VH-VL binders against Probable Brix domain-containing ribosomal biogenesis protein. Designs and how they scored, part 1

All scores and structures are predictions.

Target 1, 157 residues: Probable Brix domain-containing ribosomal biogenesis protein, of Methanosarcina barkeri (q467k0)
Amino acid sequence: MLVTSSRKPSARTRTLCKLLSRFIAGRCMTRGKMGMQELLEFAEGGPLIVIGEYHGNPGELSFYDEAGELLFSLRFTDWYSKELDSYWFSGIEPKLAGQGEIAEAFKVFFHFQRVENDKIDQLPPSSTLIVVGENDIDFMGSGKSLFKLNLRGFKKY
Structure headers, positions and changes below count from the first letter of each chain, unless a header shows other numbers; Kabat numbers aren't used for antibody chains.
F, E and O are the ipSAE of ESMFold2-Fast, ESMFold2 and OpenDDE, as the mean of both directions, binder to target and target to binder. V2 is 0.75 times the mean of E and O plus 0.25 times the DockQ between their complexes.
[cut] marks letters that were taken out.
Atom coordinates printed by the task and the answers are left out, and those that the model quotes come from them; centres of patches stay.

## First folded at step 1 (VH-VL)

Design i7
Fold by ESMFold2, look of step 6:
Structure i7 (fold): chain C 157 residues (1-157), chain A 117 residues (1-117), chain B 107 residues (1-107)
Amino acid sequence: as target 1 above (157 residues)
Amino acid sequence: QVQLQQWGAGLLKPSETLSLTCAVYGGSFSDYYWSWIRQPPGKGLEWIGDIDHSGSTNYNPSLKSRVTISVDTSKNQFSLKLNSVTAADTAVYYCARLDYEGWFDPWGQGSLVTVSS
Amino acid sequence: DIQMTQSPTSLSASVGDRVTITCRASQGIDSYLTWYQQKPEKAPKSLIYAASSLQSGVPSRFSGSGSGTDFTLTISSLQPEDFATYYCQQYNSYPLTFGQGTRLEIK
């Protein structure tokens, strides 16, 4: 999986690109002047996530399949915990928890293993977890929120 | 390439405090956990504890009452203090980076600490 | 704490042999296990992570298997450089713990 951004991204957007890519065991790269065809080539047959900006801050994720078809998008505001400054990422794909339309879209897009909410606190220290809630998506490691996307909208295409 | 170099006193008397320092070169100090591991001569490995750049620590419960790990982010260094040593604390002490995927790499060169009785 | 027990404690073998060493966890650790090789007066070197994933640059004669509590390191055809001590290490839960080691000696 490839994560990239709008052209000339802010430092905050570059931070989210790096964090999200590490969290999902993908990679982050600079958009530059690349179009969709070039991005898909760098994705090497994997899916693509593009971070869009609003007023210099990350505000949208657009999810494309391997053929470059836009599947869905999320609008959000970002939040980062202080835990993130010292957190290490396992490199193992995260597990997925939560219910609803976004959780199903994530299941289909990422293919991450789903886990029950009551089993979350039994996960090993190296585990990472995406918890899809009604109002946010919580990216957790070792039982702590690392960063969140506070939801402002969801669209399917 | 990330490299770890360690130093400190190698000969102690019982009841003294073991003190070792590890310096990190060529890598991001704030992105990882930094660990101390020891190995008594001819024996296996024991994880002592780790620390992140913010000073947050985890300690092996067997040593927690005697161990302090600290960090100096301005120098990219972290240190180990082990109080009230006995002959049982004689070991090679390693510093190591805890990789995101749960193993140790790289390791420092090791420091033999001998507690003479 | 999760105790890691290796078997055997020592093993004699000849170049070309297939050897198997095992590691048992006192509790389930899923696949959160690393195998190390250690030569005299050197720090350990990681061989296998996540129970079965081969580290970059490690020869394909090394393989790992297992999940839960029982894990195996296999060397399919021993080479002279493989005579060393081998350790397993779990990273499922703190405290991080190692097996007691298996010394692989020339027969």
Scores: ipSAE 0.000, ipTM 0.485, lowest interface PAE 16.0, mean pLDDT 85
Fold by OpenDDE, look of step 6:
Parts: sequence; structure tokens; C-alpha cells
Structure i7 (fold): chain C 157 residues (1-157), chain A 117 residues (1-117), chain B 107 residues (1-107)
Amino acid sequence: as target 1 above (157 residues)
Amino acid sequence: QVQLQQWGAGLLKPSETLSLTCAVYGGSFSDYYWSWIRQPPGKGLEWIGDIDHSGSTNYNPSLKSRVTISVDTSKNQFSLKLNSVTAADTAVYYCARLDYEGWFDPWGQGSLVTVSS
Amino acid sequence: DIQMTQSPTSLSASVGDRVTITCRASQGIDSYLTWYQQKPEKAPKSLIYAASSLQSGVPSRFSGSGSGTDFTLTISSLQPEDFATYYCQQYNSYPLTFGQGTRLEIK
């Protein structure tokens, strides 16, 4: 899975690209002058996540399938934990917890294993977890929040 | 073309505070992490920390308790403060732009800071 | 912290020689590795980024390879201007860290 961004991303957008790609055990790249077809080729036929910007900050995730069709998008503001300073991404796939349209969209897109909310505490310490809440998406590692996307919108195409 | 110019006091006594400033010319200040790196005489390179235009900082844990990096976006400048210096802090200090691909370029001209009683 | 260990610490070579410098990370850093060249009283100059991408203007005799933990900088045919100290640097995780350096001197 490939995570990319706008053609001239800010430092914060690049940071999110790096973090998100590592969290989902994917790759991050700078889009540059690449069009959608080139991005899909670079993704080796895999799905694509594009980080859009608002006011110079990451503010949108657009999710494309293997054919380059836009499936859904999220509007958000990002937050980063101090826990990121020392966290190591293992490269393992995260689990997925939560309810609602976004959680379902994530399930279909990522194919990550679903975990019930009441079973989160039973996960191994090395586990990573995406928790889709009503107002945010929490990216957790070692039982701690690493970064969050505060939800501002969701659109399914 | 982006250029960095740095300045600050070069001779300090123990326990004083190191203060350096770096000015950015000819480029976008908001697109990169602006970093401080030091090199003791005859030794290797040590990353001190960085900052972006929003004031978000990252520090080397080895220096975090004594280091403060700040930014003045109105001047396209960023600064380094290092408290309670000792002889071990004697080094050439560089400011540098950190690209998202993981290289520093360009660099400031370097500032020799000597801590001596 | 991720420790970067270069090998060797120093080496002597002659013009025309093939030179190889290695850098080992204490943990996986993917391809977030940069090689620098530093000459006396000068700031380091980036040569290779993303482990294997040659910087603009850098001679093709320089190349980088590796991923994960083991990386290599190669100079296929050493030139007089190549005698300097070389550093690797990881940008995988904070804090950013450098190798201890490899001094390449004339034999």
C-alpha cells in the first residue's frame, strides 16, 4: 500500500505520510509530478492513500482502489503524541477497532483484523491498533496513543 | 537558492547559556525542518534538534533538558539555546535545513563555540 | 536511540581504488539513510539519500545500497578529491543519528 501526498507537501504533511505509512506497514513517497496512473504503477497495482492539505497542513485522506477509483475521503486535523519520540514501528499490520461507516470503510480498504472494543486490553503489548471513534481516529501502539486524526468530515463515493 | 547564515557568541564560560541564530534566505521557510547539529573538534556529528514553522520541535534526548529551539517566522529565523554549558559543549555548531527525504542541505557556515574557564 | 556504526573507522586507499564503506543500524531503518562527505573546516555535503539515490551533481562513481540495517557506500574509482571523512545518517526515527565517521586518507 502506498501513501503519498500533494505535489508540494509541507513538512507536517510529509511527517504524517511517513507515520501513517509506517503504521499501516506501507510505503510513503513524494508525489512530485506523478499523475494518478503513475502513482498506481508505483503502487504496483495496490491501493493508494493521498494526503491533501488545508492551509499548509494535512487535512484530508483520500482512499483509492487498485483501479484508481476514489472510494472515500476523510477530513481531519492531526494530533501527535509525545510517545512518538521513542516509539518503534515494527512493520506489523495494525488491528482495527470501532463502529460506523468509517470503520467499515477501513475494514474493506485495509483488510485488517477487527477487534471488539472490550477486547482491546487483551492485545499483545507489541500490537498496533486503529481505533475509529465518533470524533477521531486513534492510532495506538503499545497501548498508547501515538497520533490521532480529529474527524471533520467523511465522504463516500 | 536557499542559503543559511548563522551568528552568535563563540566564547563562553561554564554554566553560561549558548545562544545561536540562523537566518534563512531564498526559500520557503514552512516546508522543512530547521535543524541544529554540532561537531566537537576532531569528532563526529551530533544532531541537537529541529523545528518547523509552527514551532513544533524535536530534541535529542541527550540534550533535551538543556536545549530550546525557537522560531521567528516573521524573520525566517530559528535559534538555539543551550543552558549550563560545559567543556563538553565545545564544538562547531551548524544550522541546516532537513529535507523530508532525510538529508541536510543547505548548511550554515558553522559557528565555533568554545567553553573555557 | 538508533546507533549507526560505520566500518571501517579509517582506511587508506590510492587513486583508482574501489572503496567500500559500510554502515550498520542497531535496528531497521528501511531506506531512510543518507551518506555525507565532509572535508576539513567545511560542512558535510550530502551524496546519497534514501540509501541509494544519488544527489544531483554527485559523480556517478558514488553509489549507495542497502536497506533495513546494513548499508554500503561505494566509490568505484577513487579520485583525489574524494579523500575526506564520510558519515551515514538515519532519518527513520528521532533522535536523528550519525555514524561515527569513516576517514578516507591517501595511502
Scores: ipSAE 0.016, ipTM 0.590, lowest interface PAE 6.7, mean pLDDT 91

## First folded at step 7 (VH-VL; from p31 with heavy chain N58E L98E D99S)

Design d6
Fold by OpenDDE, look of step 8:
Structure d6 (fold): chain C 157 residues (1-157), chain A 117 residues (1-117), chain B 107 residues (1-107)
Amino acid sequence: as target 1 above (157 residues)
Amino acid sequence: QVQLQQWGAGLLKPSETLSLTCAVYGGSFSDYYWSWIRQPPGKGLEWIGDIDYSGDTEYNPSLKSRVTISVDTSKNQFSLKLNSVTAADTAVYYCARESYEGWFDPWGQGSLVTVSS
Amino acid sequence: DIQMTQSPTSLSASVGDRVTITCRASQGIDSYLTWYQQKPEKAPKSLIYAASSLESGVPSRFSGSGSGTDFTLTISSLQPEDFATYYCQQYYSWPLTFGQGTRLEIK
């Protein structure tokens, strides 16, 4: 799974690209002049996430399938936790919790193991978890929020 | 706790190449970007550029033509090269960990580089 | 580039004083601002991040405020160890840039 961004990403966009890719046990890359076909080739046929910008900030995630078709997109503002300062990414795929269209879209896209909300507290402390809420997506590690996407919109194609 | 230790030549002549290295201890080298920042004597701070474990770099446009930042992941080290130095490049050079958001913590101890004929 | 302009460049104050340092960005940077303290012959130390979040271990007399283009660092009651040079830094866009610094001296 490949995460990339606009051709000339801002600092925060690059940071989110790195964080997101690390969190989902994927890869990130600076696309430069690469087009979609080249990106897909670089992704070796895997799915693709593209981080878009609004006013110099990361503000959109676009999710593409293996054929380069846009599946869905999220509008958001980002938030980073102080807990990131000392967090170590294990490279293990996160689990997925939450309900709704976005959670379902994530399930289909990532194929991460789904966890019921009432079972979250039973996860090992070292676990990473994507929690899809009504107004945000929380990326959790070691039982703490690492970074969060405040949802502004969702579009399914 | 992450600690940075840096070293390199401190006295250069004009047109020579500045070369500094920073070693990272006590942390995950691959999780962060690593920056070089300089401070001329009695002046403010200037960001030079950064790099991550994959070799992804950003440079300050003011120095881009002369700057190369490289990484040695096997040693958890990253280096700065600045070509064609002049007296204007005299400064204390710091390596630093770039936080996920984009500020710097912690910093290396600094290396004074003096360019003099 | 985003220019960061601090005010004042230098100021003198006494222990116990309330001190305010301002930082202005040439364009909107939201809250993507960090304040540093630098003492002579030392590397800068982060005090405030995200414009208003206090770094761990930093005394509560330090506070940051502002968003967009105008930011303020406040020391509510100056202590002897607070005399230093302070810098703001934006991390909104490339290249990362610092203010020119504010030297806080003993009156």
Scores: ipSAE 0.283, ipTM 0.794, lowest interface PAE 1.8, mean pLDDT 92
Fold by ESMFold2, look of step 7:
Structure d6 (fold): chain C 157 residues (1-157), chain A 117 residues (1-117), chain B 107 residues (1-107)
Amino acid sequence: as target 1 above (157 residues)
Amino acid sequence: QVQLQQWGAGLLKPSETLSLTCAVYGGSFSDYYWSWIRQPPGKGLEWIGDIDYSGDTEYNPSLKSRVTISVDTSKNQFSLKLNSVTAADTAVYYCARESYEGWFDPWGQGSLVTVSS
Amino acid sequence: DIQMTQSPTSLSASVGDRVTITCRASQGIDSYLTWYQQKPEKAPKSLIYAASSLESGVPSRFSGSGSGTDFTLTISSLQPEDFATYYCQQYYSWPLTFGQGTRLEIK
């Protein structure tokens, strides 16, 4: 799975590209002069996430299937915890928790194993987890929030 | 306990190629971007560019036509080449670990590069 | 490119003084600003990231504040080891850019 950005990403957008790709065991690439067809080739038949900017900050994720069809997009503001400075990314796919349209879209897009909310505390200590809440998406490692997307909108295509 | 050690370059003549190498110890080489930054004598700092273990690079537009950053993952090392140097390229050059957000900690010890007239 | 302008360019102070150094960005950078300390012939050392968050091991006499375009580094009671040059750096957009520096000297 490939995560990329706008053609001239800001520093903060590059940060999110690196973090998201590491969390989902994917790759982050500088888009440069690549069009959609070249990006799909670099994704090697996998799906694609594009980070969009609003006023120089990351503010949108666009989710494309392996054929290049736009499936859905999220609008957000980002947040990063201090826990990231010492965190080791394991390369293991995260588990998915939460309810609602976004959780369902994530399940279909990522195919991550879904975990009931009341079973989260039973996960191994080293587990990684994407928690889709009412107002945010929390990317958790080792029981701690690493970064979040504070939701501002969701659109299906 | 991440530590960076750097070597190379030194005294160059105009039009030569600057070459520096930085080795990374005591940390996860594959989890971060790694940067080169320079500081002309008595002047401020200028970010040159960065690279990660997969070879993904970004360069300062002001230097992009002359700069190449490379990685050797078998040795946990990354390198800077700057072509066609002039006296304006005289500076202390630092390697550094780039945080996820874009600041630098830790830094290498620095390498003075002098380009003669 | 985002230009970072520090004030003052140099400052003389005595041990025990309260010192403030400012940094102004040419456009809004939210809180994406780091302060560095650099002693002669040494690499810079990060003190504060995200405008106000202290790095591990940095004495509590250092503090940072501000957002948008105007930022301040404060040393509440200057110690002999604090005489150095201080730089701000924005990480809002690439290329990453630094202020020109503020040299803090002993009176």
Scores: ipSAE 0.013, ipTM 0.626, lowest interface PAE 8.3, mean pLDDT 87

## First folded at step 11 (VH-VL; from k2 with heavy chain W103Y)

Design m1
Fold by OpenDDE, fold request of step 13:
Structure m1 (fold): chain C 157 residues (1-157), chain A 117 residues (1-117), chain B 107 residues (1-107)
Amino acid sequence: as target 1 above (157 residues)
Amino acid sequence: QVQLQQWGAGLLKPSETLSLTCAVYGGSFSDYYWSWIRQPPGKGLEWIGDIDYSGDTEYNPSLKSRVTISVDTSKNQFSLKLNSVTAADTAVYYCARLNYEGYFDPWGQGSLVTVSS
Amino acid sequence: DIQMTQSPTSLSASVGDRVTITCRASQGIDSYLTWYQQKPEKAPKSLIYAASSLESGVPSRFSGSGSGTDFTLTISSLQPEDFATYYCQQYYSYPLTFGQGTRLEIK
């Protein structure tokens, strides 16, 4: 999976690109002058996540399939935990928990192993987990929130 | 805890090239962008540029023509080169981590670079 | 480039005083602003981020407010260790820019 940015991203946009790619065990690149076709080629047939900017900073995730078709998008505001300062990514894909349209969209897009809410506490402490809630998406590592996306909108295409 | 240690030449003549290096300890080098900031004596702070482990850079337009920031991923280090220095480039130079929020933390200890004829 | 202008450039105050420092951006930057404290021969230390969020370990006497173009750092009751130079920094867009600084001295 490839995570990329707008053509001239802000500092926050490019750092989120890096963080998100690390969390999902994917790759990150600043878009630069690349068009969609070039991005898809760079993704080597994998799916594509584009971080769009809202008011000059990260505020949208657009999810594209291997053919470059827009599947769905999220509007959000971001939050980062100080736990990130000492966190080491294992390179292992996260698991996915939660219910609703976004959780289902993530399941189809990422193909991450799904975990039921009542089984989250049984996961190894070293596990990473995406928890899709009603109002936010929580990206967890070592049993703690690393960063969150507070949901502002969801569009399915 | 992430710590930054920096070093490099402190005294230069005009037209020479400034060269500083910053080493990252206690944290993931590949997970962040790393920045250089300078502060002339008795003056404010100026952002110079930043880089990540892949070599993705952003530079201050005021210095872009003279600045090169590079990384050595094998050593968890990043460096600053500033060409054609003048007295105006005399400053304390800091390396720093650009955190995910968008500000600098932590900082290196700073390196005084003096340009004099 | 977004220019950040602090006011005042210097300020004299006494222990226990309430102090206010302002920072104005040349254009709207939402809340993407950080305040730093810098003591002599030391690197800056972050105090406030996102205009009003207190950095971990920073005393509660420090607070930040504002959005858009006008921002304020407030120290409710000055302590001896608070005499330093303070800087604002915007991270709304590149290039990242700082205010010129406010030197807070003992009266």
Scores: ipSAE 0.911, ipTM 0.954, lowest interface PAE 0.5, mean pLDDT 96
Fold by OpenDDE, fold request of step 13:
Structure m1 (fold): chain C 157 residues (1-157), chain A 117 residues (1-117), chain B 107 residues (1-107)
Amino acid sequence: as target 1 above (157 residues)
Amino acid sequence: QVQLQQWGAGLLKPSETLSLTCAVYGGSFSDYYWSWIRQPPGKGLEWIGDIDYSGDTEYNPSLKSRVTISVDTSKNQFSLKLNSVTAADTAVYYCARLNYEGYFDPWGQGSLVTVSS
Amino acid sequence: DIQMTQSPTSLSASVGDRVTITCRASQGIDSYLTWYQQKPEKAPKSLIYAASSLESGVPSRFSGSGSGTDFTLTISSLQPEDFATYYCQQYYSYPLTFGQGTRLEIK
């Protein structure tokens, strides 16, 4: 899976691209002048996440399938924990928890193993987890929030 | 905890090329962008540019034509080249990590580079 | 480029004083601002990020406020170790830019 940026990304967009790709055990690249076809080729036929900008900083995730069709998008503001400063990613895919349209969209898109909310505490401490909440998406590692996307909008296409 | 250690030549003549290297310890080199910042004696700070492990770079437009930042992923190091130096390039040069929030932490110890007249 | 202007360039104060340093951006930068403290012969140290979030290990006498174009760093009760130069830095857009610095000296 490929995570990419806007054509002229801010520093925060570039770093989020890297962070998100690492968290989901994917790849990242700065988009530059690449069009959709070029991105799909670079993704080697895999799905694509594009980080769009709002007011010059990351503010949107657009999720594209293998054919380059836009499936859904998220509008957000980002938050980062200081836990990230010393965190080591294992390269293992995260699990997915939560309910609602976004959680279902993530399940279909990522194919991550889903875990029920009442079983989150049973996961190994080293596990990474995406928790889709009502107001935010929490990206957790080692039982702590690493970063969050505060939800501002969701569009399904 | 992440630590940065830097080294390179400190005395140059005009028109020479500045060359500094920064090594990253205690953290994931591949997970961050790494930056160079300089500070002329008694003056403020100027961001030079940044790079990640894949070689993705961004440069300050004021220096872009003379600056090259590169990485050696096998050594967890990144380097700065500044061509055609003048007295105006005399400064303490810092390497630093660009964290996910978007500011610099931690910093290297700094390297004084003096360009003689 | 986004220009960051600090005020004042220098100030003198006494231990126990309340000190305020301001930083103005040439355009809106939301809350994408960091304050650094720099002591002689040392690299800058981050104090405040996201305009108002206190860095780990930084004394609570330091605080940051503001959004958009006007930002403030406040030291509620100045301590001897606080005499240093302070810089603001925006990370709203490239190129990343710093204020010119504020030198805080002992009166």
Scores: ipSAE 0.919, ipTM 0.957, lowest interface PAE 0.5, mean pLDDT 96
Fold by ESMFold2, fold request of step 13:
Structure m1 (fold): chain C 157 residues (1-157), chain A 117 residues (1-117), chain B 107 residues (1-107)
Amino acid sequence: as target 1 above (157 residues)
Amino acid sequence: QVQLQQWGAGLLKPSETLSLTCAVYGGSFSDYYWSWIRQPPGKGLEWIGDIDYSGDTEYNPSLKSRVTISVDTSKNQFSLKLNSVTAADTAVYYCARLNYEGYFDPWGQGSLVTVSS
Amino acid sequence: DIQMTQSPTSLSASVGDRVTITCRASQGIDSYLTWYQQKPEKAPKSLIYAASSLESGVPSRFSGSGSGTDFTLTISSLQPEDFATYYCQQYYSYPLTFGQGTRLEIK
């Protein structure tokens, strides 16, 4: 799983690329002048997430399969918790919680283990979670929100 | 709590290479970009560049031809080299973490580098 | 490059005074601006991010406002520990740039 950005990313876009890649146990790379074909080669047969910008900051995630087909996109605003300042990522891929169209798209795209909301408290201390709600996607570690994508839109292709 | 400690050159002659190292404690090295910023005596701050654990760098265009930032992931350290120094490079040099909002927090203690005339 | 210009460059004030420091960007930066405080012989410390959001542990007498190109840091009633140099910094785009600083001294 490869996370990259639009070309000439802002500092916030570069840092979100890294943060997201670490959370999902994937890789982050600098886009440079690469087109889609080159990105797919660097992805080495894995799927691809591209972070797009809105007003100089990250505002869109575009999800591509291994063949380079755009599957869906999210528009968002970002939020970062101060809990992130002292957090250590375990390197273990997250579990997925929540219901609805975005949660289903995430399940298909990521293949993460899905957990029911009432079972979240039973997860190991090192667990990370992506919790898909109606208005945001909450990226949680050790039972605390680390960062969120506040949803502005969702489109399937 | 994340802490940065830095060390390296204090006094240099013109044309020498400035070399500083910053160590990261109490936080994840691999999850952030790490930056160098300098402040000439009695003057303002200038961002030099940043790097992450994989070697992904961004440099201030004003210094790009002379600057190299590197990492040693085995020690959770990153380093600054600035070639061909002159008296204009005399400054306190700081390492700092680039946080996810895009600004610097925390900072190292600073290192005064003096280039003789 | 986005140039950040602070005003005034220096200022003398008394404990209890209200102080306003401005920062002007050479182009629009939305609200991607932080204010730092720097005391002699020490590294800068962030006070305010996103133009108006107060960092944890920063006294409520500090406030920030502005968007676009014009930004203001206000200290509503100066305390002895507030005498320092203040810098704004934009993080809208690379290269990351700082204002030239405002030195706030005791009369």
Scores: ipSAE 0.621, ipTM 0.866, lowest interface PAE 2.1, mean pLDDT 90
Fold by OpenDDE, look of step 11:
Structure m1 (fold): chain C 157 residues (1-157), chain A 117 residues (1-117), chain B 107 residues (1-107)
Amino acid sequence: as target 1 above (157 residues)
Amino acid sequence: QVQLQQWGAGLLKPSETLSLTCAVYGGSFSDYYWSWIRQPPGKGLEWIGDIDYSGDTEYNPSLKSRVTISVDTSKNQFSLKLNSVTAADTAVYYCARLNYEGYFDPWGQGSLVTVSS
Amino acid sequence: DIQMTQSPTSLSASVGDRVTITCRASQGIDSYLTWYQQKPEKAPKSLIYAASSLESGVPSRFSGSGSGTDFTLTISSLQPEDFATYYCQQYYSYPLTFGQGTRLEIK
């Protein structure tokens, strides 16, 4: 899984790219002048997440399949926990929890193991989890929120 | 908690190359961008540039032609080189972590570099 | 580049005083602004981020406000340890830039 950004990303966009890629056990790269085809090649045929900017800062995630087709996009505002300062990523793929269109889209896109909401508490403490809520997506580690994307929009293509 | 320790030569002659190194302790080196910032005596702060573990860099355009920032991932260190120094480059140089919010925390202890004939 | 202009450049105040420092950006930066405190021969310390969010461990007498182009750092009741130089910094876009600083000295 490759995460990239706009061609001239802001500091916050760059750091979110790194954070998100680490969380999903993927890779992050600075897009530079690369077009979509080059990005797909760089992704070695894998899917692609592009962090778009709103007012010069991260505000959109676009999800592309292996053919470079846009599948869906999220509009968001980001939030970061101070827990990130002491957090160590294990490199293991997160699990996925939640219901609704976004959760289903994530399931299809990431192929992460899905966890029912009532079984979240049964996960090992070291587990990472993406929780898709009605108004936000919570990226959890060690049972704590590490960062969140407050949802502003969702579009399927 | 994350701590930064920096070192390098403090006295240079004009046209020489400034060289400083910053070591990261107590935290993940690969999860952040790392920055250099300088402050001339009695003056304000100027961002120089940043780098991550993969070598992805961003430079201040005012210094880009003379600045090189590099990483040594095996040592969790990143370095600053500034070519063709002049008296205007006399400053305290800080390394710092660029956190996910977009500001600098923590900072190194600073290194005074004086350029004098 | 985005220029950050602080006002005043310097000011004298007494313990217990209410102090206000202003930072103006040359263009809109939303709330992507941080305030730093710097004491002599020390590195800057972050106080406020995202224009109004208090950094952990920072006394509640410090507060930040503003969005767009005009921002304010307020110290509600000045304490002896607050005499220092304060800087604003924008992280809306590269290159990252600082205000010229405000030196707060004891009257």
Scores: ipSAE 0.863, ipTM 0.940, lowest interface PAE 0.6, mean pLDDT 95

